# Designs tried in a protein design chat: VHH binders against Mucin-19 (Muc19). Part 7

Target 1, 175 residues: Mucin-19 (Muc19), of Mus musculus (Mouse) (q6pze0r851to1025)
Amino acid sequence: STCHVYGEGHFRTFDGESYSFDGLCQYTFLEDYCGQENGTFRILIESVPCCENGLTCSRKVIVTFQDQNIILQDGKVTAVQTAESTDCRERSANLYSIHTVGLYLIVKLLNGIILIWDKYTKVSVILDPSWQNKVCGLCGNNNGDLKDDFTTRHSSVAAGALEFANSWKTSQECS

## First folded at step 1 (VHH)

Design u12 (framework vhh_7ubx_2)
Fold by ESMFold2-Fast, scan of step 1:
Structure u12 (fold): chain B 175 residues (1-175), chain A 118 residues (1-118)
Amino acid sequence: as target 1 above (175 residues)
Amino acid sequence: QVQLVESGGGLVQPGGSLRLSCAASGFTFSDYGMTWVRQAPGKGPEWIATIYTGGSTMRDDSTKGRFTISRDNAKNTLYLQMTSLKPEDTALYYCAAEYFWSGDYDYRGPGTQVTVSS
């Protein structure tokens, strides 16, 4: 299944729900922490404005996986490890791979997640079928049911897209 | 109370050098990897370098030949030595604990301005 965001906050979830949300904060695009559970990864997004009116020029993407932070920004990828060990650094070479295919930058994670970035506003995530009903965030819960795609960070179903998306802000200080 | 305070920025001529400092307090500095990030006018933040608790480093390829990150755990201070400065290095430079990129951005300093011009 595939989730997308592009332009001025046009989202399509894994279960096929479409909505618009043009937030200026950092948001959880996809994760498997889903409440108080122990998780293994997070994918965060931020809109990067290019004009004084706040139009989205690009999206910054941050992936956290296996003590690795992978940052997609300004047309490039930077990997920052949170681990101190040289052994952990050597293993990180096998945790993900990065490819350039046409206009796209592709990050493949060992856990069956593929991230595709056009180096501008479009971010897509492709999940292995094993991730069904194991994820949450702006991409929805990947459970095959559109009716609960607006599941908030607090495990409730939002009445609308604005309430839903705002629940996935990573910082309460950002409005 | 966690606090990070950058210093050492200023106006410098092209080809010049600057040493930035980041003084940390309110947390056990030696338990955290530390990073330098810069933000140029009209651009998003750009990662420069990270130094881990054991002293190992990761550096951005575009600057690693000119910039050196180091730390002094006894002084709770992070450093960035910058050489051969170019106008393109003009930016606000700030430090952060390793968890800056984990989504909260709580452990980030206010920054020190570096301007490279003749």
Scores: ipSAE 0.000, ipTM 0.100, lowest interface PAE 19.0, mean pLDDT 74

Design u13 (framework vhh_7ubx_2)
Fold by ESMFold2-Fast, scan of step 1:
Structure u13 (fold): chain B 175 residues (1-175), chain A 119 residues (1-119)
Amino acid sequence: as target 1 above (175 residues)
Amino acid sequence: QVQLVESGGGLVQPGGSLRLSCAASGFTFSTYDMTWVRQAPGKGPEWIATISSYGSTMRDDSTKGRFTISRDNAKNTLYLQMTSLKPEDTALYYCARSEWLYDSGFDYRGPGTQVTVSS
């Protein structure tokens, strides 16, 4: 199953729902925490506006997996450890791989998640079947049922896309 | 049969303008995102701009001030308006039907139209 976002906030969820949301904050694109503290990853997105008119010129993607942050920004990938441990460097060596294919930058995570970025506004994510009904965020819950695609951070079903998307902000202090 | 045919390329002086067209047939044009891509001699393909089925545009930062993508769904035609052309804009310009595909991001490309910017 595939989810993507492009342009001025055009989303298509894993279950096939399409909606538009042009927010400028940081949002949870996909995670497996889903109201629990025992999740294993987060994928966060931010729209990067053009200085001259505020239109979205690109998207920054942050992947948190174990003690690593993988940042997709300015046409490149950087990895930063969040934990202070030299011994963990060797253990994280095979947690992900990075490829360039045509116009795209591809990040494959060891947990079976594939991220595809056009180095600008388009971000896509592919899940292997093991992730069915285990995820949440702006991409929906990947359970094959459109009726609950707008599941909020608080496990309720939103009536509209704005309520749904705003529930996935990572900071309440951002408008 | 899906077909994309570009036109409007040619020789132009630095600072000049060109409008490229892409005629689409064999599919419901209005429901697809459409993209312009260029390939200069000795370089890989470079994405220029995409226009969604909703009319929203995504543009490469290096050209967005000089290039404008647009579409006319009644004519099944995609356009790229290019202004203030530079020698480094010399390339073969392709239109493509944008669909998320693992390796390319497009399912169909046209044969391309050559743009040469030279005195």
Scores: ipSAE 0.000, ipTM 0.141, lowest interface PAE 14.6, mean pLDDT 74

Design u14 (framework vhh_7ubx_2)
Fold by ESMFold2-Fast, scan of step 1:
Structure u14 (fold): chain B 175 residues (1-175), chain A 120 residues (1-120)
Amino acid sequence: as target 1 above (175 residues)
Amino acid sequence: QVQLVESGGGLVQPGGSLRLSCAASGFTFSSYYMTWVRQAPGKGPEWIATIGTAGDTMRDDSTKGRFTISRDNAKNTLYLQMTSLKPEDTALYYCARDIYEWGSSYMDVRGPGTQVTVSS
């Protein structure tokens, strides 16, 4: 299934719930930590505002996977290590691949997650079926049930989209 | 109310040019992908081109050298510039609001269309 966000915070979750949230801070789009320390990845999004007060010109995407940050910003993909390695090692394993298809830049992770970016506001994520009911964030639970799509960072079900989305704001400072 | 209204169609001779316009209202135009589609009498719809929010475009190979899609967000207007028109370009041309998903156009709103006829 697919989750996406586009334009001024128009979201569609994996389970088919649609909602709007126009936050301009950094938010957890998708992760498998879900309140635990044993997660393996995070996908974070940040809206970049236009000078027209409140319009989103683009989205920055940060993927944390295998001790690397893959940053999608300004039409480019940059991979950065989250920690320095002191060991002498050959980098012979590919942790991800990048493709361009039509208007989209596609990042495929070895764990079966596909991230699609139009280089601006639209971000989509496609999950391998093995990820059902193992994820959380603004994209929802991917469990096939619309009733709990507003599951917060604290594992409660929010009464509305604003409470839900704000619970997925990261500790990253924003103005 | 979300609306799309095409204009600029008409009768043109082979080798001629036309510029189609699509006026959008009822939504934040700059936040959406936009697409042009055409349909000849008795045939199914044929995708022509899509333009993203950044202005990046994807066009069908059969028209890529002759047609150009563009947008003017200040005017909430989508354009299709057509050159070197051929009789086989005769069709009803539609614009559509598009959620381009996984390499495929997904249209949730479409205009009524503007007729383009290419004949001598």
Scores: ipSAE 0.000, ipTM 0.218, lowest interface PAE 12.8, mean pLDDT 76

Design u15 (framework vhh_7ubx_2)
Fold by ESMFold2-Fast, scan of step 1:
Structure u15 (fold): chain B 175 residues (1-175), chain A 119 residues (1-119)
Amino acid sequence: as target 1 above (175 residues)
Amino acid sequence: QVQLVESGGGLVQPGGSLRLSCAASGFTFSDYWMTWVRQAPGKGPEWIATISSGGSTMRDDSTKGRFTISRDNAKNTLYLQMTSLKPEDTALYYCAKQPLYTGRQFDYRGPGTQVTVSS
């Protein structure tokens, strides 16, 4: 299944729900923590305004996977190890691959997640079917049921997109 | 309890093809992502390809045009189809079981099957 966001916050979840949310903070696009401490990755997004009226002209993407942060911004990718590992050489060589295909930048994570970025506003994530019922965030929970796609960070079902999306804001300091 | 046994290696000429098999037992094979890794003499292990429980694949760029990973869940078997083999492909090839959703390459590995590409 595929989830994407483009333009001024046009989202399509893995289960096929569409909604609009134009926030300017950092939000959890997709993760497998879902309120637990045993997660393995996070994909965070931020809108980058390009002019005085605050319109989104690009998105910054941060992928936290194992001990690495992979940052997509300004049309390029940077990977930074967030914690030292005894076998960092062996692990780093095989955790992910990065490719350019036409105008797209593609990040393939070893855990079966494919991230596609047009270097501007469009961000897409393709999940392996084995990720069904194991994720949460702005992309929904990938459980095949549209009724609970607006599940908040607090495990409640939001009445609307604004409440839903604001619950996935990574910091309460941003408004 | 958990066992992985590779087979299908051997001596082959440059440009030839081989199909490696990995027979799995002791766990529910269909639930786990499976990986092929190789190790050439005097070098560290090199990841080749991973296939998810759902059949999605990731392959190393240097070999992806020549190697295909696949699985048969009814037979508890993982495969690596290798074509257009080069001397640089000479290595011991291992299959490995990945822990669910950890992103690590493997939590169990087999003893390996030797592939030698030489004229």
Scores: ipSAE 0.000, ipTM 0.153, lowest interface PAE 15.8, mean pLDDT 75

Design u16 (framework vhh_7ubx_2)
Fold by ESMFold2-Fast, scan of step 1:
Structure u16 (fold): chain B 175 residues (1-175), chain A 117 residues (1-117)
Amino acid sequence: as target 1 above (175 residues)
Amino acid sequence: QVQLVESGGGLVQPGGSLRLSCAASGFTFSRYDMTWVRQAPGKGPEWIATIYSGGSTMRDDSTKGRFTISRDNAKNTLYLQMTSLKPEDTALYYCATDEWGYSLDYRGPGTQVTVSS
């Protein structure tokens, strides 16, 4: 299952729904929290506008996984620990691997999630089949049913893309 | 083993049309999502369009009224039909699969499109 976003907010969900949304805030692209406290990862996206005309020139991606923040920004990957790590977490080497192939930067997470970034606006996520029915966010819920791909943060089905995407903002202070 | 070869580029005047082709070999073309990407001088790479193995398409809003992506699985060929070309469309055009960043580099060398009078 693959989900994409590119250009001026063109999305294709895991179940094959396509929509457009060009919001300038930070949004939950994909997570497994889905209204529960018992989640293991989040992938957040943020459009970075061009200096003079507001067109999206790139996307910043933040992956939170196992006490790590992996930040994709300015053509680079930076990994930062979010809390003081125990010996066990410090010895958890190989939680992810990073590869550069052609114009793409690839982050492979140990949990079966593959993130692909063209270093500009295109972000793709490939999920292992074990993630069926376990995810939510702008990528949809990966349940094989197109009809409920617009499931909001509040577990309702949105009437349209704008309502759906705005429900996945990470902060209400951003408008 | 895997090869992608673009063709059909060239010099064209503003308002003209071109049809780009991408010939694929070494893999089961019909099972792959296929993508057109361009890179203009002094700019980063830009995604234009993707056509999925099932036939649905994803297109960039700025070009979707002028550019059409299509495929012929019997010929293992991907196409980009470009109409009403503008100087801003001048770029090297590549074809690729969504899997080229995942396991293998399935990208072609590109075909140059120059729109100038």
Scores: ipSAE 0.000, ipTM 0.155, lowest interface PAE 13.7, mean pLDDT 74

Design u17 (framework vhh_7ubx_2)
Fold by ESMFold2-Fast, scan of step 1:
Structure u17 (fold): chain B 175 residues (1-175), chain A 121 residues (1-121)
Amino acid sequence: as target 1 above (175 residues)
Amino acid sequence: QVQLVESGGGLVQPGGSLRLSCAASGFTFEDYAMTWVRQAPGKGPEWIATITSYGSTMRDDSTKGRFTISRDNAKNTLYLQMTSLKPEDTALYYCARTYEVWGSGYSFDYRGPGTQVTVSS
């Protein structure tokens, strides 16, 4: 199951719904926290403008996984230890692998999630079937049903794409 | 600018049926979820049903077997089909432009003046 975003906010969810959303804040692209406090990962996205009209030049991607923040920006990948981690264990071995295939940068997480970035605007995420009905965010809920793809972070169904996407902002202060 | 006008209410006998309409203008109807709400004298508003811009419906458990919400985007019109009406269904019914619905709650920014439904012999 594959979700992607490209250009000026052209989205396609795991269940095949397409929509457009042109936001400049940080948004939850995909996560498994979905109304529960015991989640394991988050993938966040931000549009980076490069033109006077605010056209999206690239996307910044932040992956939070097992006390690591993996940041994709400016054509490079940076891994940063989270400040909140108080774990004394050094369980950082082989949490992810990075590959370059043609123009694409591929990050494969140990939990079976594959992230593909063209270093510009296109971000794709591939899930194995074990993640069906366990995720939420701008990529939809991956439950095989198009009817509830606009499920907000409050477990309601949004009126349209704008309200749906705004519910996935990571900060209420951004507008 | 936004205007919602309900119609189709009236006096009906127990066991009867009515179809309510809500005509919308002043906004892009197809982009918004729409809700039917009713209010009986001396009571607070009671949510009946919501239909999203993509056609998904959410209905109150007490009425979902008798009431059906639908929409016609080409006509900018929302409908509520009511069957097997009971005296306790007597209320002012109004439509509302909706942003979100939770299990026990809903949020809207505009509503119509309502259409009166009276179920009595």
Scores: ipSAE 0.000, ipTM 0.104, lowest interface PAE 19.5, mean pLDDT 74

Design u18 (framework vhh_7ubx_2)
Fold by ESMFold2-Fast, scan of step 1:
Structure u18 (fold): chain B 175 residues (1-175), chain A 117 residues (1-117)
Amino acid sequence: as target 1 above (175 residues)
Amino acid sequence: QVQLVESGGGLVQPGGSLRLSCAASGFTFSSYSMTWVRQAPGKGPEWIATIYYGGSTMRDDSTKGRFTISRDNAKNTLYLQMTSLKPEDTALYYCARDEGWLDFDYRGPGTQVTVSS
């Protein structure tokens, strides 16, 4: 299954719901925490305005997993390791791969997540079938049921896209 | 108590094939994603392939046409089928368990693969 966002906040969820939301804050595009603390990854997005009429010129994408952040910004990829004293696991050096195919940047994560970025506004995520009904965020919950695609951070079903998307803000101090 | 033990390595000629096995014990094998990693002398670890607990696989682009990862949950065993082996495939191959967070919390001691004429 695939999820997309492009332009001025045009979204299509894994289960096929389409909606529009053009917020200026940071939002959870996809994660597996879903209100719990035992998650393994987060994909966050931010719209970067052009300064003219507030149009979205690009999207910044932050992938957080383990003690590493992968940042997609300004047509470039930056990987930063974070120091985590609670990480007691043995680690591989090659937890992801980055490819360029035409104008697209592709990030493949070992957990079965493929992230595709056109270096501008379009961000797409392809999930391994093992992630069915294990994710949440602006991409929906990937459970094959359209009716609950607007599942909020608090596990309720929103009546509309604005309520749904605002529940996935990463900071309450941003409006 | 978690143990991973690789086998099936050895000396092969270029163009040959090998099947590696990783026997897992001490945990519910079917609940975890499993990975094959290799390390050549003087080089860092290289990820080869992952098979998720749901059965889907992801493989490195440089080897995916020649290497196939699979698992047998009834036998608690992970496999790597390698074909058309090249001298540059010479490395220590080890399997690893992903408990979550994509961190490999356990790995085996490895099995040596040497490709030479």
Scores: ipSAE 0.000, ipTM 0.137, lowest interface PAE 16.4, mean pLDDT 74

Design u19 (framework vhh_7ubx_2)
Fold by ESMFold2-Fast, scan of step 1:
Structure u19 (fold): chain B 175 residues (1-175), chain A 119 residues (1-119)
Amino acid sequence: as target 1 above (175 residues)
Amino acid sequence: QVQLVESGGGLVQPGGSLRLSCAASGFTFSDYDMTWVRQAPGKGPEWIATIWSGGSTMRDDSTKGRFTISRDNAKNTLYLQMTSLKPEDTALYYCARYPHLTEYPFDYRGPGTQVTVSS
């Protein structure tokens, strides 16, 4: 299954729900924590505006997996591990791979998650079938049912896209 | 099958304008995000602009004041309007289709149309 965001916050969830949300904060795009502390990864997104009216110029993507942070920013990977990590380069190479195909930058994680970035506004995630019913965030819950795709950070179902998306902000201090 | 064919390139004086076209066939054009890319002699490909299936556009900062991307879904055609051209804009310009998620990981590109800016 696939999820993507592009342009000025056009989203399509794994279960096929479409919505628009043009937030300026950092948001959880996809994770498996889902209100618990036993998760294994997070994918965070931030819109980078290039003009006064909030037009999105690009999206910054942060992937946290196995105590490592992979940052996709300014058309390149800027960091591949958490600062002061005990992990070495050889270990990092075994947990994910990075490829350039045409205009895309692709990150493949050992856990069956494929992240595709056009180096600008479009971010797509492809999940292995083993992730059915195990994820949450702006991409929805990947359970095959559109009715609960607006599941918030607090495990409730939002009435609309604004409430849903705002529940996935990573900081309450951001507007 | 999927085909993309660019046209509209040529020799132009500095300060001039050109409109490039990309004719698409073999797929439902309105469902796809479309992109313009250029490659200057001896250099790698450089992204110029993308127009999403929903109509939003994204442009490279270095050219966004001079170049405008647009599309006509009824004609299956993508356009790039270029103004205030500079010698540095000399390149092969080609259009590309971003793959639909169900067709990832491949993409399609046209053969390109040459733009030469020279006095």
Scores: ipSAE 0.005, ipTM 0.174, lowest interface PAE 12.4, mean pLDDT 75

Design v01 (framework vhh_vobarilizumab_d1)
Fold by ESMFold2-Fast, scan of step 1:
Structure v01 (fold): chain B 175 residues (1-175), chain A 117 residues (1-117)
Amino acid sequence: as target 1 above (175 residues)
Amino acid sequence: EVQLVESGGGLVQPGGSLRLSCAASGFTFSSYAMAWYRQAPGKGRELVAGIYSGGSTSYADSVKGRFTISRDNAKNTLYLQMNSLRPEDTAVYYCAADWLEGYYDYWGQGTLVTVSS
């Protein structure tokens, strides 16, 4: 019910699989599109390297939900309306809430998804049980079975973490 | 401003029943998982029962079969029906909007339940 990524790409999926992947591109952390066009949200992540060591110093998170992009970057949150929401802007109110507690920034989405960010490298997502077996991405498919946690964008089971994670790149032009 | 206000606590004899209520305001109640916690004298706070936005429920082993959690989204109210009460159930009961166990929660002030002969 909880997925995490921290440091140099250390992941734990909803179903309890642990793996490491140090990618330089943008990746789908979690979504409900899963091979279909009628999904409702995406959570994307990018590693931001340190200048001195090339190590990951923070993560940028982009949440796409109800014609909005919610961007978590540089210790702050910004929200951007998409073109489609221009005609229905009045209905965008209360789609999410943002809270700061201690060192954490918390985004709660109306659809029952909670995103926790330490403003640096750690990103956690908590799902309501109603999302069981309805999601995909680097966090796994939340179906209670470790054997298929490496399910790729193409609905196959990858042999390893590199193949799995590379299938979740948002742009195939990124190396 | 988020507010959670508990009510319904009191003194009851072993084997008795009580129904606790929690009135919520200042947030979209139907979108949040809700929970009841309790804190007995000299003990830490423990989860008693939870109910998710979709209606699924969970219970501590000590209360399964005796307590029932429910919600009324139209009234923004959370309930805990407590049956077959035991002296060990004596505690202050707290309402929480509780999707973030251990990190961040909205808490009420609590309502005292005393079970004694």
Scores: ipSAE 0.000, ipTM 0.123, lowest interface PAE 12.9, mean pLDDT 75

Design v02 (framework vhh_vobarilizumab_d1)
Fold by ESMFold2-Fast, scan of step 1:
Structure v02 (fold): chain B 175 residues (1-175), chain A 117 residues (1-117)
Amino acid sequence: as target 1 above (175 residues)
Amino acid sequence: EVQLVESGGGLVQPGGSLRLSCAASGFTFSDYYMAWYRQAPGKGRELVAGITSGGSTSYADSVKGRFTISRDNAKNTLYLQMNSLRPEDTAVYYCARESWYGDFDYWGQGTLVTVSS
């Protein structure tokens, strides 16, 4: 299944729900933690405005996978080691691959998740079938049921898109 | 008007092959990401394979090495070559156009693939 965000916060979830949300904070786009500590990855997004007017010029994407943060920003990718302990073998492992095809930067994670970035505002995630009903965030829960797509960080169903999206802020300090 | 018309589905024995086609019209085919999805009875719809406007491909883990997605921009046609078919590949297969800006996604009516044991 696929999830997209583009332009001024136009989202389409894995289960086919469409909504708009133009937030200025960092948000959980996709993760498998879902309120617990047993997760393996997070994909975070952040809108970067143009000089004036608040128009979104690009999106910064942060992928936390295993012992690394992979940062997509300013048309480039940077891998940053986290504070978690890792050995030399782990560091040299093929944790992800990066491909540039035309205007797109494609990040394929070993866990079967494919991230596509146009180096600007468009971010897409493709999940293989093994991830059905195992994820949460702004992309929805990928369970095949539209009624559950507005599942908040608190495991409740939001009445609308604004409440839903705000529940996925990574920090309550940002407003 | 955007139209996607699938063909090529049918009944096949395990280990056999089928080629699905999707004829696209009503838009500039070469500008869009195209994908094949499938839905087995009682299951959700799942992505099988995708191809960017530039030709880069992606596959679900369950079909890697067996299925090949391709496109012919001159003929406005998307293909899915399915080899080494298994009973669990039985599903209705859908052609989809993904919208990146402004327009919405469009889906074909689907084509049934049955892999008989």
Scores: ipSAE 0.000, ipTM 0.103, lowest interface PAE 16.7, mean pLDDT 74

